# Ledger of designs, part 146: VHH binders against o26223

Target 1, 191 residues: o26223
Amino acid sequence: MKLLWTSQHIKVTVHIDGKVSKMDVLEAIKTRRSIRKYQDREVPEELIDKILDAAMCGPSAVDERPWHFIVVRNREMLEKIPEVHPYGAMVKDAPVAIIVCCDSSLEKIPGFWVQDCSIASQNILLAAHSLGLGAVWTGVYPLEDRVEGIRRLFSIPEHVIPFSVIPLGYPAENPGTRDLFDPDRIHLEKW
Short names: E, the ipSAE of ESMFold2; O, the ipSAE of OpenDDE; V2, 0.75 times the mean of E and O plus 0.25 times the DockQ between their complexes.

## First folded at step 9 (VHH)

Design x19 (framework vhh_lunsekimig_d3; at its last look DockQ between E and O 0.25; V2 from the best seeds 0.00; counts 0 for: pae E 3.0 > 2, unsure alone 64.9 < 65)
Fold by ESMFold2-Fast, scan of step 9:
Structure x19 (fold): chain B 191 residues (1-191), chain A 123 residues (1-123)
Amino acid sequence: as target 1 above (191 residues)
Amino acid sequence: EVQLVESGGGVVQPGGSLRLSCAASGFTFSSYELYWYRQAAGIERELIASITSGDNTWYVDSVKGRFTISRDNSENTMYLQMNSLRAEDTGLYYCAAEYSETFYGSEPLFDYWGQGTLVTVSS
């Protein structure tokens, strides 16, 4: 016997292609996929603003909220990212990318900025998906060559650490959904 | 059983062409990012080309315009078309794969590696 995993049908309003769509939170989390193929179509500034608003709403260690964001729409700059991030080839094909950064001057407890910026990065992916966009997290930190390459490209100060590069666009691929639930990884009351 | 099997290597003269193949089995090929690496004598192993699950391509500067990477998800195979071959292209060529829900993307900690195929450019 299988347990039917049904989400509560709460209404979450999502703007997709200027149209209103509804997706519950569990559905959004379970159906989000990394998207690397984008339509040749501009992402409106208001959608980027909504994504960044959501990104800043995550929990943060000691409420330090060290995240800063660079929004890149310039075609030449997007095309230069794969030169310093070899595994970010899709960035040059995206209409926009967000660089998630940590301002170390805002850090209150050493090392937890990584969790803070991971939370912000995942919130960007979920918010983008909820708005009908596709995105992918390309890792920068802790890979020193990528950190320095991105810093130089975008004139990022030494006290600021680029954490991730997230290209976004209207999706031109549909990888489908995954069923990853593994009850063997759940331990009741003890290991 | 997970396998990546490279083929198509051989001996060619400078200016010649080769097509390498990487045949995959035991995983959902279409959900993986795919890479060609080479190990040349006296040179550190390097990423030379990649193709994402979204069909985006990347090439190291030394092979741009000469090499073309492609994938055929129906055949579970990745290809590297190598044209205008040079002596410095000599080396052992490896294919590698990494699951598409990764945010890592770096050597050597990929999910799957092949055994390599030898390319020799010499007269």
Scores: ipSAE 0.563, ipTM 0.808, lowest interface PAE 1.8, mean pLDDT 88
Fold by OpenDDE, look of step 10:
Formats: sequence, structure tokens, C-alpha cells
Structure x19 (fold): chain B 191 residues (1-191), chain A 123 residues (1-123)
Amino acid sequence: as target 1 above (191 residues)
Amino acid sequence: EVQLVESGGGVVQPGGSLRLSCAASGFTFSSYELYWYRQAAGIERELIASITSGDNTWYVDSVKGRFTISRDNSENTMYLQMNSLRAEDTGLYYCAAEYSETFYGSEPLFDYWGQGTLVTVSS
């Protein structure tokens, strides 16, 4: 049975008018894009709380939940992040950023924290998108210069590892949708 | 075929100006983060400026206030306006591009590179 994946062009109606339209999970996944341009508009705390709630709902290895989150709204701090993270230029233009961190003291199994924090980071992106916000994942770990830069900037303890910086805001761009389905990456029963 | 082609390099006196261009073809230019790198003789290549798909700009400290990066998506071209040039600005200037859904951001992992254009600042 050849699964005819009909590329349904999910029209991501980016409601520019600030109406938080609820979208289903598949729509959120398929239509999510990295957003680097933001409106001059504050993000309500209630939305950040919802995003962080979503971030903490993902699975983790043996339920270790090693993640911590730094919510950054201070303009000066947002402007300093690109100084230690040159690939995070958009952070200075965002109204808020979330820094996802791992507390190594919470690890139960070594090394799985990367998966755990990745899941949390992705949930942040999806939740933001579903709430009408735009966000982008800027990688920090495992690049030592970025890890140490963010650590110093935010006085993060040695046992805590900054993993990602995620600026977010109301989107001021629409990159469009993409179809990345590749049947060649699917193997049935065996390789 | 995907290409990045730098141009605009040359010889200029200290205090002079140059405008570099990076012309792109073969990919969706507007969906890429763009970078200028330079490499002086005997020195490792360094990132000097970047511009995102969202038009966010970044500069290394040594070029702040002197260099301006910009992009024209309609022309698939990125620019670097270089003013108040100094001898230490001498080097090969490279254009690089990274797809916007890539979050790793590391020099050797960029999707595309140009061949470079030579800038010489000398009296």
C-alpha cells in the first residue's frame, strides 16, 4: 500500500492581528518555522507560562527532568547575548528569550540530558507557534565558546549547562511552509 | 548549480572605502543566513559580519561602526560596505550561507561558500 502522502498545503494563516488561533498538534509541527523578525510588541506573561508548561511536559530519560529555564526580558541582557553568541543576532530584537539549561545534578543517566533538553526546546518552539508567536532555536551546547559565554553572562553555576537560547515574539515575517517528507528515509521491518 | 560569487575587492589606501558583493544562485536566497568572513595571511579565518533572514545584523568589534552588511533578496545579493579601511583589514573576504532552519551555526558546516575576494589596504 503506497501511502500517497497528498502534500496538503496547510495554509498557515499567520493571523497578523494578534488573535491566538489554536492549531492542532500536527498543524503546529508541519507549519512551524524559525522566526527571527519580531513585532515591537511585548509577550504576555501568561503566554510564557503556557510555553514553559509545555516545555516541562515532554518525556525525559527515566523521568529525570533535568531542565531549567531562564526567562530574559531585560533589554540590556538581550542585547549582550549576541556578543557571546554571534549566531544569535536576532535575540537583541526579541522582546523575550528563554535559555534552556541542564542541571547536571538531576541527571540519572549520563548523556541523555541532551535529548531531554532538545525535547523541551522543541516543545517551546511548537507551543510558541501554536500561540501565535514566532521563535528560533539558537544552539549553545556543545559549542564551548557559547556555553561559557552564556554561563558568564547569566552567572550560571558550573553544574548547570546552558543548552539553547530561544528568542520569541510576535512574528513580523512569514517564511512560508516547507515539505520535508522523504520516503527514502522510511524502512519497513528492516533496513 | 549553487554558487556564491564575491566581488568588489581591490587595493585601497588607508581610510578608503570598498563595497563587496556576494551574488548567489541556485538556492532560495531569502531562506538563508548570510555571513562575511575574512582571512589575513597567516591568521585563521574570522567571522566579521552576519545578516539573518530576518535582517538581524551582527559585527565583530574590530569592524563595528565602519562596516555595514546588507542583503537584497530580490537580487539574491549580499553586500558589505567597508569604510575607514585599515591595514589590518587586508585579507581574503568570503561569503557564506546557512539554511534558516539550521540552528547549529558553525563555520565548517555552512551550506555554501564563495571563493573569496581579495582586499588590500596599503599606503
Scores: ipSAE 0.727, ipTM 0.880, lowest interface PAE 0.7, mean pLDDT 92
Fold by ESMFold2, look of step 10:
Structure x19 (fold): chain B 191 residues (1-191), chain A 123 residues (1-123)
Amino acid sequence: as target 1 above (191 residues)
Amino acid sequence: EVQLVESGGGVVQPGGSLRLSCAASGFTFSSYELYWYRQAAGIERELIASITSGDNTWYVDSVKGRFTISRDNSENTMYLQMNSLRAEDTGLYYCAAEYSETFYGSEPLFDYWGQGTLVTVSS
C-alpha cells in the first residue's frame, strides 16, 4: 500500500563511478578471448569476489548449484599445476587461479553437473573480462589423469570433482575479436 | 590434407631483405593466432613475431623495427618481411597456428606447425 525505497536505489540511479562495470553483455561475449599472458600485477580480492558472485548466478539443473571454487594465489601451488596439467603452463605465470569443482553430494539430478559447472566456468570468463582481466579455461574433467592430479595437489575429497582450472590476471596480450558466425549451423523448425 | 608450408628462405647478404611466406591448406587462418619462430643451430626455438586473428602484432625486441608480420586471410597466407638482416638472424624459420579458444590443449601446444625454411645471412 505504501511506496518504500532506500537511498541505495536512488544512488545507483543517479551516478556511476569508475569502479562500476560498464561493458554491455553482447560486447563482453563477442570480445572475450582466452588470455594466456599476464602482467606482473596482483588482482584485488574484491574483483575475485565479484567474479565468483557472477559464477554463482548461472542456472543449474533443479537449482542444485553443485559448484565449489578454490581460489589459488600461493606461488608454490600455482607453479605445481603444470606438473599435473600438461597444458596448464600459463598458470604458473598467473597471479591467481580459480578451480571450479562439483560437489557430487549436492547433485539432485545425476549427470547434469557438467552443464552446471560449465555455466559457472563461462561466467567466470565473462565476468573477468568485464572487469578488465584476462582468463582462460584449462580443461580438467573429463580427463582422468588431470582430474586425479588436481585432486591430489589440492587435497580435494573423492566426492568432489575438479572440473576446470581458470588462471586470470591483467592481460599482457590482445588477440582481438573474431567473426565466427556460421549460418549453416542454424536449422529452422527441424534438422 | 592439413598443413603449413613455409617458403621464401635463402642466402642473403647482411643488410639485405627476405620475405617469408606461410601458406595453409586444409584449414582457414582467420580464427587462428599465427606465429613465426626461428631456430639457430643448437638452441631452442625462439618466438620472434605473432599476429592475432584481429591483426594485433607483437615482436621480440631483437627484430622490432626490422621485421613485419602480416596475414592475407583470402589467400590463407601469413608473411614475414625481414629487412636489415644480420648474421644473428641466420636460422630455420617456422610458422605455427593455434586456435586461441581451445580449452583442451594438444601436443605440441600449437595446433599446426610448418616444416621450416632456412635463412642464411652471409657474404
Scores: ipSAE 0.170, ipTM 0.582, lowest interface PAE 3.0, mean pLDDT 83
ESMFold2 (binder alone), look of step 10: mean pLDDT 77; pTM 0.758

Design x2 (framework vhh_lunsekimig_d3; at its last look DockQ between E and O 0.74; V2 from the best seeds 0.00; counts 0 for: pae E 2.7 > 2)
Fold by ESMFold2, look of step 10:
Structure x2 (fold): chain B 191 residues (1-191), chain A 123 residues (1-123)
Amino acid sequence: as target 1 above (191 residues)
Amino acid sequence: EVQLVESGGGVVQPGGSLRLSCAASGFTFSEYELYWYRQAAGIERELIASITSGDSTWYVDSVKGRFTISRDNSENTMYLQMNSLRAEDTGLYYCAAEYSETFYGSEPLFDYWGQGTLVTVSS
């Protein structure tokens, strides 16, 4: 529960963690795909805790760590997200979603919070994948209609900026792996 | 080579039904987010329905319960079943596709657009 991801949890070794993925990090990066179809299966709180721990491990500008996360499991709320985010249709079918937000009062250097929250969002995707879950990043910021819609729906204050909505669950699809390496994008020593 | 082609438009009475098709050539639908838009004369294009690569659907309120979007990846075709048609549904209907590995989604930045099929609801 919440007790497992508090500061007290961080100091306590989790002894029953044999369900953790052993996926190599390069494999995770190369094989992660956007997943928009989920099994009718709950995601244990333990896995959400691990994903959010990973989200917070990313670097941030001057260690400002401006991110906040809203965990949404309530069915009625998940079904309302597409009303303000038409391109997030799959959210209504997900067992859980994570909303990544920036608390602008924590910003120490102007304009880097977007990179900070992007790092956290990508870490959520990779951690979910490594744990056998599928996820997709649905963009909110900088699209004003999406920002205001999500802010209103979840009562997010004006100094907090919703950045992304990430539905996740056990995947019910497998889009497969892609080979995207392009050596023409690599420049040695100079352009 | 790369084409989206809509078909199935026509003239229909109020309360009638039509089934629109959108067929792709030069690429496959399986990894694409698919959309139906409509545009009445002199009016801005509006998103009316979408279907994700995972088959999740969304509808604008004005068509919810009357229209059904679906896809058949093996036929490389998307459909829009339109029931209980009204005069307000008259317009040019077109399909659009965006690659699924995206976090953007919005008009007019979709990868591909069709040229449209005309639906006229009148006596």
Scores: ipSAE 0.405, ipTM 0.762, lowest interface PAE 2.7, mean pLDDT 87
Fold by ESMFold2-Fast, scan of step 9:
Structure x2 (fold): chain B 191 residues (1-191), chain A 123 residues (1-123)
Amino acid sequence: as target 1 above (191 residues)
Amino acid sequence: EVQLVESGGGVVQPGGSLRLSCAASGFTFSEYELYWYRQAAGIERELIASITSGDSTWYVDSVKGRFTISRDNSENTMYLQMNSLRAEDTGLYYCAAEYSETFYGSEPLFDYWGQGTLVTVSS
């Protein structure tokens, strides 16, 4: 006997230069994969704007919304990121990257900016996927060498903390969907 | 059973070449980020080269232009072609693998490590 777990779903429709993408939110979440290989195609600014709009719509502790974003399209700068982030090799091969940052001066409750920036990062990944793009979250915070390296490369002030680097583009790989539902991790009414 | 097995190490003169192999089994190789680390006597283990699931490569400055990392997903094997070898390249070479849905990317917590293969560059 297996324990059954069910959930509801919501459909979302987005318009991109006269084209329509219709994707169930649940489907988007379940089919999103980390993409590290990109086509040699530029991503339109309109799509980046839609992704950043979605990033800013996440919940935030005491609605502090401390996130700031750096959009990097300059090839020279993308090629320098792996020099300070050794596990971000794919960034130099992406047409664009978004750096998610926390402006600590906007923090209303200590420490919750990490959750705020995690939510923004995941929203970027989901929005990119829903728009036909691929992306990957490469971790920066809390690794001090990466934080300081990214700060120096992009002239980020000391009160602002780089959190993640997310390269994105049209995908040139197609990994399969994961089957991760584990009912043993669900406890009814009590532990 | 999950395994990463390094081979191809040995003794070589300065200026020589070696090709290291890392044979993987027991996991979906194509969905892993792959790494070569070097451990020299008295020195902390360091990342020398990496290759992503998307074939993007990274090299530490001391080996750029001399070493080439590659992967063959059909054979579940990663390679490190080492040319123009120097005495400073002497050490134990370890392969490591990390699942592609990680956002951490860091040496100590990789999903899989090999046992190491010794490279000695001496006259």
Scores: ipSAE 0.676, ipTM 0.851, lowest interface PAE 1.4, mean pLDDT 88
Fold by OpenDDE, look of step 10:
Structure x2 (fold): chain B 191 residues (1-191), chain A 123 residues (1-123)
Amino acid sequence: as target 1 above (191 residues)
Amino acid sequence: EVQLVESGGGVVQPGGSLRLSCAASGFTFSEYELYWYRQAAGIERELIASITSGDSTWYVDSVKGRFTISRDNSENTMYLQMNSLRAEDTGLYYCAAEYSETFYGSEPLFDYWGQGTLVTVSS
């Protein structure tokens, strides 16, 4: 194993074959941070495919799997996203973004699509992190101005609801880790 | 104690310049998304500029090319350089902060707000 250091002192472990090592699931969950600064480096299609595969592996209500994904690499489109999503300023600086959407025609039980798309979005974040990428969840639904803005920008049909925009890239920052364990939130047998 | 304190407001003639500051204390400044809002008399508060924890910036169209947002994490301070000021820029300017591990990103549910600094552009 070879250890590489970025200018931001981000430790990256690579295998001898030059591939970035994957981390275990608990490590990915505990060390994941929202990343809003990216290197000027393209993300290989292979990594995006792996991330999308992970996004589709989560459970959904009655296995309805209502999610769709728009992969955005076009520089002009990335730069336009902040115009309709002001709180997604970092998207214009990312090499790629994934828009998670719900096809309402696939929904079998009303209202559970939010949970389904949340699971998919979180899997994207975790998979990205495990692959040595940084990502951030920018909320779209249920804010109507953002939903409609993204819909118009990407010509999304009315029965499809944009849920989240997730820019990702090789990280150019390291926010550090958090310890958020709170035993007061754990109740045994009863409240 | 958490605090955001705006300063640098005042009276200026059209075409003039001001530099606003927002000094933060009591929280990890570098892990927050930062915002400038303004509120004119009788008008709803509006977002005018933002800067992410990764230094990505956003501006409302009316201030593009005239205003510049920046941050200094070593000083726990955010700035707004305002050039070519216009009468319509008159208002109370607020800074706000939102923790970076959120995905909501909308007022009024930011973590912290300042009390505001008044900017008056008049001949």
Scores: ipSAE 0.860, ipTM 0.930, lowest interface PAE 0.5, mean pLDDT 92
ESMFold2 (binder alone), look of step 10: mean pLDDT 77; pTM 0.764

Design x20 (framework vhh_lunsekimig_d3)
Fold by ESMFold2-Fast, scan of step 9:
Structure x20 (fold): chain B 191 residues (1-191), chain A 123 residues (1-123)
Amino acid sequence: as target 1 above (191 residues)
Amino acid sequence: EVQLVESGGGVVQPGGSLRLSCAASGFTFSSYELYWYRQAAGIERELIASITSGDSDWYVDSVKGRFTISRDNSENTMYLQMNSLRAEDTGLYYCAAEYSETFYGSEPLFDYWGQGTLVTVSS
C-alpha cells in the first residue's frame, strides 16, 4: 500500500506566533508520564512533523546539532525492534517510533553529542505530551549490543550512533500524579 | 529506606488458591512498574506477571486466566491472586519494582527486589 515517509519527505514550515497552547510549559513538564500502552489509532504525519521540529529546537554544544531522526511506521520493522532491544517490547504495538541518532561527523566538541541527543529525546517526549500523545524513551546508547542491533536493523552507517528509540501513540493508560520535589537536594549559596 | 516485602505464601492442594501481597515503602509507589517473578528449584527466575503505573497488566502464558495482578496505590501494595494452582506453580515468588520514568529498564537491573515468599502446591 503506502510507502513509509523518509526524512527527505518531511517538510515542516511552522509559525508558532498567535497559536494558543493547550497547557503551559511548566504543567507539560510536571504531568508528562512514560506511556507504554497505545490505542489502535493512527498518528497523523502533521503531529510527527511538529514533534520533530520541537526536537531540533533544543540547546546544542557549540551549536553542533548532531541529531538525525528515523521515523518508523512499518509494522514488520517495529516488530523486530524488541529482538535487539529487550526493554522495547511495547514498541511492537506502537503505531510509530522515532529513533534519535547522532551523526558523529557533525560533532564539534568531543562527547557533548550525548547531551545534545538527550535534549532532543526529552523534547520529543514533551512535544508528544503537549499534542495529546504518549511516548516513552527506551535507551540505546551506551549499551553496545543495543547500539549494534539497532544499527543493523535500520542500515545505519558506522559514523552514526543510534541513541534512543521512542515509541509513541495515543495513550491507552493513565498513570497517576507524581510528587518528586525534594528540598534536601537544594543547597543555597554553598554545599 | 526502600523495602519490598512479600507475604501470603504457603502450602496448598492442587486446584487451590492463594493471594500474594507485596508491601512497598521508601519510594513513590504510584510511579513504579511492578512485577511478580517466580524462582523454582533448578530453574531460572521467570517473569510471571506485571502491572504498569497506568494499570495495564501482562501475564506469562502458563498462568494467563488463572492469575490476576492488581495494585493499590493508596496502600502501597501489589497483589497476585492465584487460582487453580498446579504443582508447577511451586516456587519462591518475588516482587520487583522499576521506576516508570526509567529509560534503561533491563532485567535484572530493576530498582528494587523483595526477599520472596514460598508457594508449595502438593498433597
Scores: ipSAE 0.437, ipTM 0.680, lowest interface PAE 1.9, mean pLDDT 85

Design x21 (framework vhh_lunsekimig_d3)
Fold by ESMFold2-Fast, scan of step 9:
Structure x21 (fold): chain B 191 residues (1-191), chain A 123 residues (1-123)
Amino acid sequence: as target 1 above (191 residues)
Amino acid sequence: EVQLVESGGGVVQPGGSLRLSCAASGFTFSSYELYWYRQAAGIERELIASITSGDSEWYVDSVKGRFTISRDNSENTMYLQMNSLRAEDTGLYYCAAEYSETFYGSEPLFDYWGQGTLVTVSS
């Protein structure tokens, strides 16, 4: 592992064989894009483990940590998602999808599980991007038809709420970088 | 203020060609996923082609090899080049757009739909 510093204050960590570069956290946040087209290439389980570890590292309301995750790799199951989730067409083409769920029995403060699961979903997107993968967050909650469809398809208990379906894989598209900074949304000291 | 305007439809003979355009205004075009839908008599509206903000293309099997979707972000316009047209290609063609970073995602709940342009393939 070599550590390199650039004039942009970007810390580049290179694997010993020179094949891996890491971006800093600000770069990861600013360059992450939703990816809906994937290479026909498997995602190693080790990368999924790293992504899920990162998903669980977000802040959580009163540390309730209500998230559970379903990792779907089975082609037949991935191909059934479009039957209950309209945005599932690209999921059938992804090599893997993660379903973010809330176990309501773990909820300590009513309603904050939505923020907890949103943070976990965003961490999945960022971690995937940092590892050279692409992903997209497709909403399930609060759309009751999608919640019920996903629940039935994956045998999810009634006390568990499916929150999002996140297909991921090696990206087959590059939408480029955005510049969304809007200083009119920043107020100093008072509104 | 937000607008999608389809054009280029018309009556054409079997085996002919048409180029459809979808001109966009009122939003940041380059940040949107773009779609062509077709609605034929007696058939539900179907997705026929799409192009992502990263220029990745998808086509329904019935048009693959005959239709080509493209986008020009500098002109805020999406195109559908239709070659070797068949009678079954007859229908109203709609463009649709969905924000690339949406986590909502659902047909028919795209951010914007156009008015449609009629394509009639007949002798």
Scores: ipSAE 0.476, ipTM 0.711, lowest interface PAE 1.7, mean pLDDT 86

Design x22 (framework vhh_lunsekimig_d3)
Fold by ESMFold2-Fast, scan of step 9:
Structure x22 (fold): chain B 191 residues (1-191), chain A 123 residues (1-123)
Amino acid sequence: as target 1 above (191 residues)
Amino acid sequence: EVQLVESGGGVVQPGGSLRLSCAASGFTFSSYELYWYRQAAGIERELIASITSGDSIWYVDSVKGRFTISRDNSENTMYLQMNSLRAEDTGLYYCAAEYSETFYGSEPLFDYWGQGTLVTVSS
């Protein structure tokens, strides 16, 4: 067990029955980076299941939980995503991608599904990072060309809105961490 | 003192070649997604090429096989090699940079833009 203490960050490695837990939630949030370069290595289905479980555990407006997910492993399909998403070039090189969708028939209060799907997308990124994977959120909604391109490519029904495409894999890059704390954005008691 | 400066534009005959450069000062390229945009007469500004911090590359269909984007992080410079130039390639070419944590990747909300360099393809 190694315990690292710094003035800004706490890093903990814990041994449990020979198994290692490497980061707490705060560390995971602070050290997660967008990863666009992946190893040529399969992501086990069990890890995808854990990530999707975490995605569904976020808060949701009026508990509507409008999320649906498409898991894409087919290389031919992954290679077509950059044709309908100009900033999704890295998707064709990923072993798997998750498409986060909103089923509008599950919506109880109009408009909050964007926040619901944002929460699900961020939880996918954090869960992937906590499991030793890298991922990146590539935005789809509200850009109509991307929405319709993804809908057609994956046979998504009209009442379902594709929100984000998130490629995942074992990382082949390490960009380090960010230091973004800005006290000028914090107001005490009032603006 | 943070800026992107494009260079290498000029007047060229159809079928000719030009190499554009985009040099950064006040920040380093290594964690940035880098883009070339074109503003052409009668056409809205469009993304023509991109290169991610992980070196994944994309081109708009009209330039595939003719243009090559590259980056040199040690020189803090991005390049666009333009071959087999056509009249429709005429325009003001802008470079742009976004930090790697963007989920959008679209103008006009890039972290940094250059001033542009003019490319004119004419006889």
Scores: ipSAE 0.297, ipTM 0.656, lowest interface PAE 1.8, mean pLDDT 84

Design x23 (framework vhh_lunsekimig_d3)
Fold by ESMFold2-Fast, scan of step 9:
Parts: sequence; structure tokens; C-alpha cells
Structure x23 (fold): chain B 191 residues (1-191), chain A 123 residues (1-123)
Amino acid sequence: as target 1 above (191 residues)
Amino acid sequence: EVQLVESGGGVVQPGGSLRLSCAASGFTFSSYELYWYRQAAGIERELIASITSGDSYWYVDSVKGRFTISRDNSENTMYLQMNSLRAEDTGLYYCAAEYSETFYGSEPLFDYWGQGTLVTVSS
């Protein structure tokens, strides 16, 4: 496998047979990095739609699928996010951000919405990466001040809980290589 | 053992310059987001600057254009170049590190903190 585009917005994998395709799932998982610096370039709606489609395809407890998404492109709104999220400074420089929310009225089993929204958030990161974009998960829940700040800023109803803010765009940075495989964390048959 | 060791603080005149260093050991430095915090008398510790593993920067508004954060992964060191220093820049400066794939990004749960280095801006 050969990565054709390494510090650009699009990463394309060439298979051994010479066919060009988007990166496979294992490659996407292993090479995805948090990206906090973006090109001054808009992300097409079609790519956001693909990302959100992928976000909704994750497993969900009792198939409750409580997630809702706010897509933020308005520059004034993006610039206000760092006021309510102390480590969301990069959001003001992103062309778009997705806010992952839980609609608690859709919850069928108490408490599992956190796992549901975590799955949706990770799928957004992986899908963005596979499409040549960079993104980062900035945590909102369970930090009460961040939850309330984001809720007020985006007029989110009390029964809806903002879970994460994920800025994304074409990457303007290329973080170093990682290899985190640790066989000492794998136990056969028992602890 | 994991360590963050700060240096470069001191007494300086208004309008002067200082360079703070944060030397790291015991972890994979290049994989971490790095932060400079300041604690002034009577106020809470505040984030002054940050630098990502991919060399993206952020600064609090009061220091933009005056301070420059940088990192040298080959030397496992982060720097804060402070120019045009003002009396209100006086404080204890801390470095902190958090793994770059973090989605938390908040004290006090940083993976690693330094001991602090004192900066005093006075005549």
C-alpha cells in the first residue's frame, strides 16, 4: 500500500495491484490523528453528509440512536465556541464544526447514550479522515460548565445534551507517526 | 520517571524579554499537546498558550503578538518566547502535557505538570 497524498486534504491509498481507492478501514483507524490546524478552504456539504451518514451507522444500545447533530458554518458562532469551551480555541479557525447531541427523549435504556454518542463521535473522526479531512473531538459531556455553555450558545433544549464539538477541515498539519500496539495488554483465556 | 522541568524565569524590566523552557523526559514527547499556564496573585491559573503535536498554536488574547510558543521534539523541549513584557505578565508559569489524542483538554487532569517558574516584571 502506498499513501499518495500525505500532508494534503486527500489521502488516497494505492493497492498492490495498482488500483487507486480510498484508504481501507484498518489503515484509516491506524493513521487517523487529531487535527487542530485547518486550511482556509470550505468543506463541501456532500462530504459533511457522508460523514453524518457514517456517524449514524454505529451500534446503539437497544438501537435507541439518540444522536442529533448541529452543523455550524457561521463564522461568528464558531468564534464564540472558545468562550464556553476552554480548549476549543482551534474551532474558531475551522471552516465547520459538528456538535454531537443526545436527545434524551429517544433514550430507551438509561445511561447508554454516552456510549452511543461516543461511537457517533469516533465514526465522525474516522469518516472525516477517510475523506481526506482532519478533525478533533473536543469533549463537552460530562463537564457541566461546557454542557451549559454550548447549550446556551446554540439554543439547545433542556432535554438535549451536547456531547462533543468536532471541528473539521482540510488539514494544515501532519502529526508524527504512532505505533501503540502493546502485546502486554493482551491476555489469553484469562487475566 | 516522567518529568517536566521549567527554567528561564526571572526579574525583567517592562518592555523586556524572557524565554521560558520546559524540558521533558520519560514519555514520548512528540505525541503530546503542550501548554503554558500562568498563575498570578489572587487569580486562578489561566491557559496562556498551547502547541499541538503537529505544531499548531493558540494564544490567549492578552499575549497575542508578544509571546511565541514552540517545541523541539529532538530535544524534548517546549519554549515560550515572551517579548514586550508588561507588569500584568507577572506570575508563576507552568508547563503541562496531555496526550495528543485527548478529547478532554482541561486541568487538573493533565497527564503531566511542571513545578513552575516565576516571572516578575518590575522596575
Scores: ipSAE 0.364, ipTM 0.701, lowest interface PAE 1.5, mean pLDDT 84

Design x24 (framework vhh_lunsekimig_d3)
Fold by ESMFold2-Fast, scan of step 9:
Structure x24 (fold): chain B 191 residues (1-191), chain A 123 residues (1-123)
Amino acid sequence: as target 1 above (191 residues)
Amino acid sequence: EVQLVESGGGVVQPGGSLRLSCAASGFTFSSYELYWYRQAAGIERELIATITSGDSTWYVDSVKGRFTISRDNSENTMYLQMNSLRAEDTGLYYCAAEYSETFYGSEPLFDYWGQGTLVTVSS
């Protein structure tokens, strides 16, 4: 909470910093769900910046960090995504979407950019959740029709590969939390 | 074998009420999160209501205050009480469990689905 002078009226303006519900990392990981329905509310640029900062903090093969991001807020462009992504219908109703891309010119180790961009995509989902937003990863790569559709729609150059489209916003659905721990998938010392 | 079976659908006039039931078998009902989905003509299938194992509930805005989701763990049954029904509530209502975490984008969105029950609101 800050007190600021508003000048000529000798008013003190009180600014309330937006309270983000704090969850620990394990809680965030376990309670994050894919969200496909969004409120008709703007997502502040500050939150998008925090999400993208988190996306770029993931590990990458030989620290190649090949990711680039397109932030889409234009309603006309969001409405065109379902035309090139058959399961992206929810994107047209989102206030914003992030397209995760690989700049192949930054790749140092062949093929690991897929893991790099997967890590960035998951960090976007987790960061959005931690900030009170909902998001869903809609797959683009390795489906050639989706890759080329997204490339053309957003004028993405040939050396850049669109990897995922992630719409996000304030959630308008709640699918609840899952319990997925399966000890039969854990092997001690040997297979 | 896991099964979800809906019942209670029918034809009703605007302003009327219906109660849907979802009977579950083949899994530990009390530990599962349960959902009502609706598919209307010209509209994509949408999540209408959620109820957690701890009885926390959520509703989509269009039905909030009119619909009530509940569960009876002793009967392995989930309910949707629908009041003040409108023409726009017409559709197939699906019971579901375990919302799927797919990034491919294909359906189904849940690990377990019922077959659906039709609700028609007409004059």
Scores: ipSAE 0.413, ipTM 0.722, lowest interface PAE 1.1, mean pLDDT 84

